Miniprotein binders against q9bqp7. Designs and how they scored, part 1

Scores and structures below are computed, not measured.

Target 1, 240 residues: q9bqp7
Amino acid sequence: VPQNWFPIFNPERSDKPNASDPSVPLKIPLQRNVIPSVTRVLQQTMTKQQVFLLERWKQRMILELGEDGFKEYTSNVFLQGKRFHEALESILSPQETLKERDENLLKSGYIESVQHILKDVSGVRALESAVQHETLNYIGLLDCVAEYQGKLCVIDWKTSEKPKPFIQSTFDNPLQVVAYMGAMNHDTNYSFQVQCGLIVVAYKDGSPAHPHFMDAELCSQYWTKWLLRLEEYTEKKKNQ
Positions, changes and structure headers below are counted from each chain's first letter, unless a header gives other numbers.
ipSAE, averaged over its two directions, is called F for ESMFold2-Fast, E for ESMFold2 and O for OpenDDE. V2 adds 0.75 times the mean of E and O to 0.25 times the DockQ between the complexes of E and O.
[cut] stands for letters that were removed.

## First folded at step 37 (miniprotein)

Design T7x
Fold by OpenDDE base, last read:
Structure T7x (fold): chain B 240 residues (1-240), chain A 93 residues (1-93)
Amino acid sequence: as target 1 above (240 residues)
Amino acid sequence: SIEIKVEVRKDGETFKYEYKVDSPMELWMVLMRFMRYIRKEGAEKIEIRIEAKSPEEAEYFAWILLQIFEELGYEDIRIEFDGKRIEVTGKEE
C-alpha cells in the first residue's frame, strides 16, 4: 500500500465538456525543471526482471545485427516513432492549424494500422500537452486526450514490430497512461478530468492496430502501482 | 558472484559442471549455451542448483531457469525452492 496515497480522480472536476471549453486542443509546453518526468520515474524504478529482459533482448539483437547494426536499428525505430507521433498530431489537429501536411508522413504502415481506431476518435481536447501533478511532484507529456467510442480517454500511441494483443504485453505503458491521467486531473491548466485510458499499438506492416481500453476500475488499479513506483523513486533519490 | 552446479545424466553416466558468473545476464547466457549443447547430445536428465543470497534473488533465479527450460522445450520441469536454494530438474522423454 502506498504511504502517500492520492486519488487519481478529482471530485471537483467533471468529465462533461463545459460550454467554455476551447474548440482548439490544448498544447501546454513541457517545462524542463527539477521535477521528475513520468518516463524518468518509470525508467529508474524498473525491476531486476524488467532490466534483465531488456538486456537479453539487446544482446540478442547485437548478436544478430552487430553493435553498429543495432545502433542503426535503434535510431531507425526512434525516428519511425517520432514521425508517427508527428503524423498523428497533424491528423488530429484542427484543419485551421494544419501546416503543410507532409504527405510523406501520412504514407506509413503505422498510419494505415491506426485508421480503424481513428474512426472512433473524436472530441480532441489536448495534443502533445504537458501535465503536472503539484502535490505528487511529477510531470509528463501526454500524446492525446480525446473521446474514443464516446468515452473521454488519455490516449497513448505506441509503435511495434511485434503483435501486442494483450495489455500486459505493453510493459509500463498502462502506468504511464494513469500517471498522465492523475496529473491532468489535478493540473490547474485543465478544467476537466479523464477517467479512461487507451493504449494503441500500431504496426509497421499496416495490420490493424490493437486498442487496449482501460476503464476507470483498471485505471485505479494501475494508479496504485504507479504510486508505489513514485515512492520508490523518491526514496532512491533521498539515498543519493 | 553466482555459483552454479550442473549435473547431467547421459548413457548411465553423471557429469558434473560448475560455473561462476557475475550477473543474471551472464547466468542466462552461460546456461542457455550449455543447455543447448546438452540437448543436442541427448541428455536424459539435467539438474541445476543455485544458492541465492536472498529469497528474492532465489525467486529471480528460479524464473530465469524456468524460462531457459521452457525455451528449450523441456516438458518435465521440476523446480524446488527452499528459501535460498534452487534446484531445477529437466527430463527428456
Scores: ipSAE 0.000, ipTM 0.181, lowest interface PAE 13.2, mean pLDDT 84
Fold by OpenDDE base, fold request of step 39:
Structure T7x (fold): chain B 240 residues (1-240), chain A 93 residues (1-93)
Amino acid sequence: as target 1 above (240 residues)
Amino acid sequence: SIEIKVEVRKDGETFKYEYKVDSPMELWMVLMRFMRYIRKEGAEKIEIRIEAKSPEEAEYFAWILLQIFEELGYEDIRIEFDGKRIEVTGKEE
């Protein structure tokens, strides 16, 4: 049990759009801050086993591709991920804000992979928007807040070359989603709250993406785990 | 071209590097390679400055830099925006 419990949901906020809510998706810029990111907290609190598995994977890839090949691979993966997020932002943005759509960004296996998910996405409220939890002192950049199958979700888009059919296969991604959710729900820049999460794993070959929906109950469970990770991070920082 | 200024503090000395890159991808590649090297050398502080052409580009560069710093396990990451100027500072405690 976390020593410093804080609620994931804000009872003072509604999940319904207020009349004052902008018609355009929110895009809060990342501000100058010394506050740790969600990603940083998760990375610094990885288990020895997780670190070992990642290192073993890295070493295997280096053996297969060589050092230069691995660097190129990593660069390509990063570029593909970036282009995918840019393409999604372009797709999910209102037409009025559509800068010249680079049609080339839309021609990817990852975009093909998520088409069936995008059909169920509507009511976009935020895109690439910064969130800050003022009390728990962490920040993050969320990919998307939108309705998925009629439920308002924090959506996190991931690229993968390997199938991830189970939410457990997404490692700390559920923690990231709930961390963003909890921050957004208590960030003064947002007038609404979110109670659900969605992790979408897109595949390079265009195979159907795996949606991992997180209801309010599952989000609450992962929120407890997130709080424990945050406490661990805080303790590690005090001891340094 | 994207102009990048890097300042590294090590053993009480400041080292300055300048890079010119033609794309965000090249930016990532150059900085990732550089910062991996610096991380191994045990730098006390890294400061990266980039001048962007737009606020949107600045945010994007800041995101790239953040990803690099996070991937490399920097504990204290500070991102500063001044219009189109981006400054990212990582400290190794």
Scores: ipSAE 0.000, ipTM 0.172, lowest interface PAE 12.2, mean pLDDT 83
Fold by ESMFold2, last read:
Parts: structure tokens; C-alpha cells; sequence
Structure T7x (fold): chain B 240 residues (1-240), chain A 93 residues (1-93)
């Protein structure tokens, strides 16, 4: 039960973007800020069990690869994720620049993995855009706002390699989506709001990505869990 | 520091071991290595006892032990609490 309830939706805003389609998706720059990011809040409020499972995975990887090999592996995974997001931003942008489009970006297995999903995506309204919740005091950088099968969604793209040791990591993804959604719905840089979410898990080998759709009711349920995590984060900072 | 008492039953005999570790991760690492070894040696039943600093910590340690027993394929896993003390028992098949 959150002690500070706050609604995820803004009753003063439309469910749809303006009738006149903007010619370019929004890309609000991320500003340096002393308030916490969504990912930091989630990282700092992991349960003891989640922390243990991640540390266990790390130790197993170090045993298999060595410390230097593990560092190389994690750097490579991070680079592949960055390339994937850059490729998706380029593909979904109607005003693509030559310097942002690298022909090698389109040859990724992750990009092949999401092709089936992308055919159902239209009406892109925002890409790699900052959000801030001024009342709840957190920030984020959302991946995409677009229609998926006719419903306007906050879309979060995730990469997955087959040897991922922890299934538990995936259930914080809905909290990221609703945190971005709530921030966007109360951010003055946006004139519209979004009530649905989509998590897309892409695979390195090009296997069909898995979409996880979140309707407004499900988003509201996860919003309550997000508020609890934000309260836990705030309480931990009072003890510093 | 965490003191761990282990009893292993094999061929009608009971073997006792004691470990001292400084963290929950070390608890898992030491017991995983040991219990994988003794399972290959034909251990029939393993009992692990830990005294935690609080009942809440005991529940956390019991969860860690459960992860170990399940990963190694032990069956009929039983967990008993007595305040700050826990006992987890597992049997081969």
C-alpha cells in the first residue's frame, strides 16, 4: 500500500496525440538532474533475493570466463544493446540522417527478430525521449511511443541472449514501462498521454521477438508496484 | 560470520561437517561445491543447520538453501524454523 498515492493518468489530457500528425517524433533531451532515474530507483530497491541471484550469475560467469573475460562479455552485451536501440531509432524515424543510419545496423539478428513486431507498429510519436515526473521527482528516457496494433503504447525494447541466467530480471520491465508512462503523462513537454504499454524481447539469433502487451488496467496494477518501489528508494535515501 | 552444521547420511553412517562463511554468497558457493561432490559420492540424505542473527535472516538463509537443494535435484525438501535457527533437509530421489 503506497503512502503517497498518485494517479498514472492525467484526466486533463487526451488519450490520443493531436489530430494534426506531427512531422517528426518527439525527442526531448535528457538534462542533468539531481533526482533519480527510473533505472536507478529499480536497481536500488531490488529484493535481497534478486540481488543474490544476480551476484550468483556474475560469479558463475567469472568462473567460466575469468574476470577479464566477464568484463569483455558484459561490454559486448552493452554494445549490442546500444546498436539495437540506435538501429530501431533510425528505422522508426521519418527524418533519418545518413550519419545516424549505418548499413551494418540493419544486419543484426536482433533487428531480424523484431521485424514481425515492426509491421504492427505505426504512428510513431516519440523516440529516445526524456520524461520527468515533477511531482514524484523522477526522470527517465523512454525508447518509443507508437501505435501497436492500433493502440498507442509506451514501447520498451529489450535484447536477450539465449544464456540469460535470471528470469527474474524481466518482471521489473513492466515497472520501467509504467514509470515512463506516468512521467510522460505529467510532463509539460508532452501534450498527450498514453495508457498502454508494450515490452518487446528481441533475440540475437533472429528468432521471432516476444511482445508483452499491457492494457490500461494492467498498467495501473504495475503503477501501484512502481509507487511502492519509489517509496522504498526514498526511505533508503533518508537513511544516508 | 555464518556457522553452518552439515550432516550427511551415507551407507547407514552419519558424517558431520562444519563451515564458517562471511556472506550469503559464500554460503551458497561453499555449499554448492560441497553438496555437488557428496551427491556424486552417493549421499542419501543431507541436513543443514544454521543459526541466524534474526528470524528474518533465518528465512533468507532457508531460501538460499532451498535454491541449492533444488538446483542439485534433491527431493522431499523440508524446512524447519525455531526462532533464529533453521534446519533444511533433502533426500536423493
Amino acid sequence: as target 1 above (240 residues)
Amino acid sequence: SIEIKVEVRKDGETFKYEYKVDSPMELWMVLMRFMRYIRKEGAEKIEIRIEAKSPEEAEYFAWILLQIFEELGYEDIRIEFDGKRIEVTGKEE
Scores: ipSAE 0.144, ipTM 0.678, lowest interface PAE 4.4, mean pLDDT 83
Fold by ESMFold2, look of step 37:
Structure T7x (fold): chain B 240 residues (1-240), chain A 93 residues (1-93)
Amino acid sequence: as target 1 above (240 residues)
Amino acid sequence: SIEIKVEVRKDGETFKYEYKVDSPMELWMVLMRFMRYIRKEGAEKIEIRIEAKSPEEAEYFAWILLQIFEELGYEDIRIEFDGKRIEVTGKEE
């Protein structure tokens, strides 16, 4: 249990949209800061066993592909993810004419993979937007805030070459979602809050993406785990 | 199917169990439920062995098993590979 518990939800805020909601999703710029990012915290608080498994995977890939082959593989995976996020931002942006002109950007297996999810997404409130938790002192860049099947969610889009049919197979992704959620709910740049999360894992061959919905109770459970990771990170830096 | 071999040490005795599941999701559900029960009953050490169909599948199973052991609070978690075979062991204190 964390020594310094903090609530994920803000009782002064509502998740009900106001009648004067802007027609353009929020995109708060990320500013360079000395405080840690969500991804930095998670990367630096991995257990020894988790690090061992990653290094084993890396060494096996290098054995199979060679050093140069592995470098190209990881660069390509990163580029695929970047293109996927760019395509989704274009699709979900109110600037539909730009989306129609970039037909090749929209023709990918990953985009086909998420089509059944996108039909249930509406009311986009934020895209590629910075969040900061002013009390707990961490930052992040969330992918999307929108309604999914009528529930306002922090939505995280992932590409994967490996099936992730259940939420536990997404490893730290639920921690990312709740960290962004908690930050947004306490960030003065936002006037509303979000109580649900969604992780969408898309596949290159176009097979149906796996959605992982997180209701408020599940988000609270992962929030506790996030607070422990943040606390561990803080103690580690204090002892440097 | 995925065949899972489990050894549990409790009160100086060793108990052996076998499970068959058809997916990684069933693997997670079955083991989480069983290991939560066994931990509640005072198991001192538990060992899970799986023979995967490939080294990459063995690594995938290792991630799932590690998550189960960590979620349930086991200590001294050890992960060992032998080709396509994976063995994960954890202790209760």
Scores: ipSAE 0.682, ipTM 0.897, lowest interface PAE 0.9, mean pLDDT 86
Fold by OpenDDE base, last read:
Structure T7x (fold): chain B 240 residues (1-240), chain A 93 residues (1-93)
Amino acid sequence: as target 1 above (240 residues)
Amino acid sequence: SIEIKVEVRKDGETFKYEYKVDSPMELWMVLMRFMRYIRKEGAEKIEIRIEAKSPEEAEYFAWILLQIFEELGYEDIRIEFDGKRIEVTGKEE
């Protein structure tokens, strides 16, 4: 049980969009502060087993590709991921911004992969928007807040070269989603609340993406795990 | 390579097809095309078998197959797993 419990949901916020919600998705800039990011917290609190598995994978890749080949591979993966997010932001942005779409960004296997998911996405409220949890003292940049199949979700887009049919196969991604959710629900820059999450695993080859929907109950379960990771991070930093 | 075995029952006869694809994308494309064709011809039963390399891959293939069958409007869809083997059966009522 977390020592510093904080609710994921804000009882002061309604789940219903206020009629005054701007038609334009929010894009709050990320301020570089001493405040740890969600990603940093998760990376610094990985289990020994998780670290071992990643290191083993890394060593295997280095053996296969060489050190330089692995660096190139890693750089390419990051670049592809970035381009994918940029393309999604462009797709999900209001039509008025469509004129500046780089058609080359839309020609990716990852974009093809998510097409069936995008059909069920509507009511975009935020894109690439910063969230801050003032009380718990962490920040993040969420990919998207939108309705998926009529349910308002924090959507996190992931790229993978391997099938991830189970939410458990998405590693710490559920924790990231709920961390963003909890921060957004208590960030004064946002007037609304989100209770659901969606992890979308896009594939490079254009294979259908896996949607991992997280209802409010599942989000609450992962929120507890997130709080434990945050506490571990905080303790680790005090000892440094 | 992904080996796909398809059995189609039509008019009391069983037809067997075998495909080899290099990716899940190709799996999707090949099967969607094939299944759309077979549905137009009025198949009574379709059975697809795939051997996966891992349980995770097997589940992914099962998911792909399920999506294909659902998109095509099959109401009776059965998915069976035997280790790494996936069998999906659709029946037209």
Scores: ipSAE 0.000, ipTM 0.212, lowest interface PAE 13.0, mean pLDDT 84

Design T7x
Fold by OpenDDE base, fold request of step 39:
Structure T7x (fold): chain B 240 residues (1-240), chain A 93 residues (1-93)
Amino acid sequence: as target 1 above (240 residues)
Amino acid sequence: SIEIKVEVRKDGETFKYEYKVDSPMELWMVLMRFMRYIRKEGAEKIEIRIEAKSPEEAEYFAWILLQIFEELGYEDIRIEFDGKRIEVTGKEE
């Protein structure tokens, strides 16, 4: 049980769109500060088992690709992920704010992979927007807040070369989603709250992306785990 | 491994195919290629059966199959679950 409990949901906010809400998705810039990011908290609080598994994977990849090959691979994965997020932001942005769509960004296996998910996405409220939890003292950059199949979600887009059919196979991604959710729900820059999460795993080969929907109950369960990770980080006195 | 059983009905005959794939990605690739071919050939009915290791995996396979059938323009799609067994049937009008 977390020592410093804080609710994930804000009872003072509504999950219903306000008619006064701007039609343009929010894009709050991430401020550079000493406040730890969600990603940093998660990385610094990985279990010994998680570290071991990642190291084992890394060593295997180095054996297969060589050190230089692995660096190139890592760089390429990063670039592909970045391009994918840029493409999604372009797709999900209102037409009036659409930068000239680089046709090359749209011609990816990952974009093909998520097409069926995008059909169910509507009511985009935020894109690449910063969230801050002032009380719990963490920040993050969320990918998207939108309706998925009529439910308002924090959506996190992930790329994978391998199928991830189970939410458990997404590692700490559920924690990231609920961390963003909890922060947004208590961030004064947002007038609404979100109760659901969605992790979308896009595949490089264009095979259908796997959506991992997180209802309010599941979000609450992962929120408890997130709070424990945050406490562990704080206890270790790890600063940025 | 994922074992896939496919039954195709065409011109009053039933054709049976079996595939073994190592991943859901391969499942998609194999079935998409196969079903694109079968769709062009004008099959009356396609039935695909997969045995999953878990209910969650079954749902995932069902979803993959649904996406394939929808992409290929099948209008009559039936999905059935029996425990970990998935059966998807498409009919051509």
Scores: ipSAE 0.000, ipTM 0.208, lowest interface PAE 13.2, mean pLDDT 84
Fold by OpenDDE base, look of step 38:
Structure T7x (fold): chain B 240 residues (1-240), chain A 93 residues (1-93)
Amino acid sequence: as target 1 above (240 residues)
Amino acid sequence: SIEIKVEVRKDGETFKYEYKVDSPMELWMVLMRFMRYIRKEGAEKIEIRIEAKSPEEAEYFAWILLQIFEELGYEDIRIEFDGKRIEVTGKEE
């Protein structure tokens, strides 16, 4: 049980968007402060086993590709991910529909992969927007807040070369999503609340993406795990 | 540093090896290489002892050892914990 319990949901916020919600998705810039990001917290609190597995994978990849080959591979993966997010932002943003869509960004297997998910996405409230939890002292940059099948969700878009049909295969991604939810729900820059999460795993070959929907109950379960990770991070930093 | 003691029994003789490594990854690499070598040479019994600094570290080392033995196709793997000491025994049937 977390020592410092804090609710994921804000009882002072209604789930109903106020009529004053701007028609344009929010895009709050991330301020790089002394405050740790969600990603940093998760990376610094990985289990020894997780670290070992990643390092073993890295060493295997270096053995197969060489050091330079591995660097190139990593750079390409990063670039593909970035382009995918940029393409999604362009698709989901009402204003960018008027700008010359770089047709090249839209011609990706990843974009093809998520087409069936995008059909169920509406009511975009935020895109690439920063969230801050003032009480728990962490920040993050969320990909998207929108309605998925009529439910307001924090949506996190992931790229994968391998199938991830189960939410358990997404490792710490559920923790990232709930961390963003909790932060947004308590960030004064947002007037609304989210109760659901969605992880979308897009595939390079254009095969149908896997949506991992997280209801309020599942979000609450992962929120507890997130709080434990945050406490662990805080403790580690006090001891340095 | 992580201290590793390995005892190998072959042809009625016992061979003792000691390794010092600086990381769990190095531990894996050293032991994997060693175990592959020993497997080629044939051994009746392999015993690996590692002293851990904590129970959590011991569990982690045990996991690494288990992964090595499983990857090498050992079926009868015995892991014993005595406090912070880990003993792994593999027998080739």
Scores: ipSAE 0.000, ipTM 0.200, lowest interface PAE 12.1, mean pLDDT 84
Fold by OpenDDE base, fold request of step 39:
Structure T7x (fold): chain B 240 residues (1-240), chain A 93 residues (1-93)
Amino acid sequence: as target 1 above (240 residues)
Amino acid sequence: SIEIKVEVRKDGETFKYEYKVDSPMELWMVLMRFMRYIRKEGAEKIEIRIEAKSPEEAEYFAWILLQIFEELGYEDIRIEFDGKRIEVTGKEE
């Protein structure tokens, strides 16, 4: 049980979008400060088993590709991920910003993979927008806030070379989503709240992406786990 | 390699097809092309069998197949799992 419990949802905010919400998606810049990011918290609070598995994977990849090959592979994965997010931002942005669309960014297997998901995405409220939880002292950059099948969601886009048909196969991604959700729901820069999450796993080969929908109940369950990770991080920093 | 067995029932006859693909993408492309063709030909029943290497792969293949059948407008879709073996059946009403 978390020692410092904080609600994921803000009872003072309405679930209904205010009619005054701008038609343009929010894009709050991430300010670099001493406050840890969600990603940093999750990375520094991985279990020994998770670290071991990642290291074993790395070693195997180095054996297969060589050191230089592995560096190149890692760089390519990063670049592909970045381009994918840029392409999605371009797609989900209002048409007035479309004049600067690099058509080459749209020609990817990952974009092909998410096409069926994009059909169900509407009402984009935020894109690549910073969130800050002032009380719990963490920040993050969320990918997207939009309606998925009529439900307002924090959407997190992931790239994978391996099938991830189960939400459990996404590891800490559910924690990231709820961390962003909880921060957004209590960030004064946002006038609305979100109760649902969506993890979309896009595939390089263009195979249909897997959507992992998280309802309010599931979000609450992962929120408890997130709070525990945040506490662990805080304790580790006090001892450094 | 992924081995795909397809059985199509049309006009009281059963047609059997076998495909071997090297990736899930090829699986998608081959099956989508094939299924679009078969849909136009008016098949009564389509059965696709795939043997996966893992349960996770099996589920992914099942997902791919489900997406194909849904995209093509099949309303009666049955998915059966027997270990790593996947069987997806679509019926045209």
Scores: ipSAE 0.000, ipTM 0.212, lowest interface PAE 12.6, mean pLDDT 84
Fold by ESMFold2, last read:
Structure T7x (fold): chain B 240 residues (1-240), chain A 93 residues (1-93)
Amino acid sequence: as target 1 above (240 residues)
Amino acid sequence: SIEIKVEVRKDGETFKYEYKVDSPMELWMVLMRFMRYIRKEGAEKIEIRIEAKSPEEAEYFAWILLQIFEELGYEDIRIEFDGKRIEVTGKEE
């Protein structure tokens, strides 16, 4: 139970619908500062059991691939994720003409994996955009804010080599989504509010991606857990 | 299928249960519902044992189990591996 509860939604900054929707998604630059990022907070507040499981996975991979093989594997996974996010940003930008800059983007199984999801995505409001919670003092870089099946969502795109058929199999990703949502809702750079989330897990072989929709009630539940992680992080840094 | 062995300690007695599920989603749903119920019934300690088909699958099940124990507020969570076999225990206190 967090010592200081804070609401995820800020109704005083709600945007009114207008008929002249902007065609250009927001892309707020990420600025270097001393306040922590969402991913840093989550990494620094992993339980001992979570750290133990991560280390077991690393040791198994190193035994199978060797240290250099594991470094190469990790680098390739990172690059694939980066390319996937770059491709999605390009696809979802309605102002950009299609550019054949990288043939790997056209052949990507991850992009094929999300095609059925993208058909339900519209009204893009933000892409690869920085968020800052000005009161709780944390930052993040959200992937996308858009409508999914008619509901405005903070959308997080993930690549995975292993199936993630239910939201709990995405571990801390729901916390990332609600942390970004809370930050965006309390960031003066944004004139609108979002109450829903979506985690989309894409697969390298092109298998249909798994969407994990988070309605407002589910977001509220994860928001409480995020506040606990943020409190833990803050207390650790206060006592150092 | 996934075979799950459960031991529950309550009021100085040990109770044993077995579940058989066909997916990680069923693993989550069955155990989440059962462990939420048994916690309301005053269970003091619970141990979950699963024999996976690979070390990778065992790690995946361990993550799922850890999330269940943490979500329900169990304390002193311990995770032990023996090849493809995992055991996760937790206490209410």
Scores: ipSAE 0.566, ipTM 0.869, lowest interface PAE 1.3, mean pLDDT 84
Fold by ESMFold2, fold request of step 39:
Structure T7x (fold): chain B 240 residues (1-240), chain A 93 residues (1-93)
Amino acid sequence: as target 1 above (240 residues)
Amino acid sequence: SIEIKVEVRKDGETFKYEYKVDSPMELWMVLMRFMRYIRKEGAEKIEIRIEAKSPEEAEYFAWILLQIFEELGYEDIRIEFDGKRIEVTGKEE
């Protein structure tokens, strides 16, 4: 149980955005400062067993590809993920749909993979938008806030070369989603809150993406785990 | 199918179980339910052994098993690989 409990939801905020629809989705710029990011917290609080599994994977890949081959492989995977996020931002932005679309950006297996998900996404309210939790002292950059099948969600887009058919196979991704959600719900740059999450795992070969919907109860369960990771990070940094 | 061999230590005795599942999701569901139950019944130590089709699949199963052990609060979790075989152990404290 965390020593410093804080609620994920804000009772003073509506589940629905204000009556005025903005012309474009929100895109709050990320402010560089000394407070840690969600991904930094998660990276620095991995268990010894998690580190062992990652290092084993790394060593096996290096044995198969060589060190230079492994570096090239990881660089390409990172670039493909970046291009995927850029494509989704373009597709979901009303302005970029009209002017700034790049046809090469849209031609990928990952984009094909998510087409059936995108048909159920509407009412985009934020894209690539910064969030900050002033009280708990962390920041993040969320991918998307939109309705999925009628539910307003913090949506996280992931690329994967391995199947992720159930939410537990996405490792720390649910913690990222709830951390962004909790920050957004208490960030003065936002006037509404979000109670649901969605993780969408896209595949390079174009196979149908796996959506992982997180209702409010599931988000609350993962929020408790996030608070423990944040507490562990703070304790570790205090001793360093 | 995936064949799972389980050994449970309780009160100085060892109990053996076998499960067959057809997917990683079923693997997670079956073991989560079983391991929650035996932990509540006072099991002191549990060992899970699976033979995968490849070293890559063994690593995938290891991640799933680790999440189950961590979710249920097991301590002293050990992970060992032998080619395509994966063995994960944990104990209750």
Scores: ipSAE 0.564, ipTM 0.866, lowest interface PAE 1.4, mean pLDDT 85

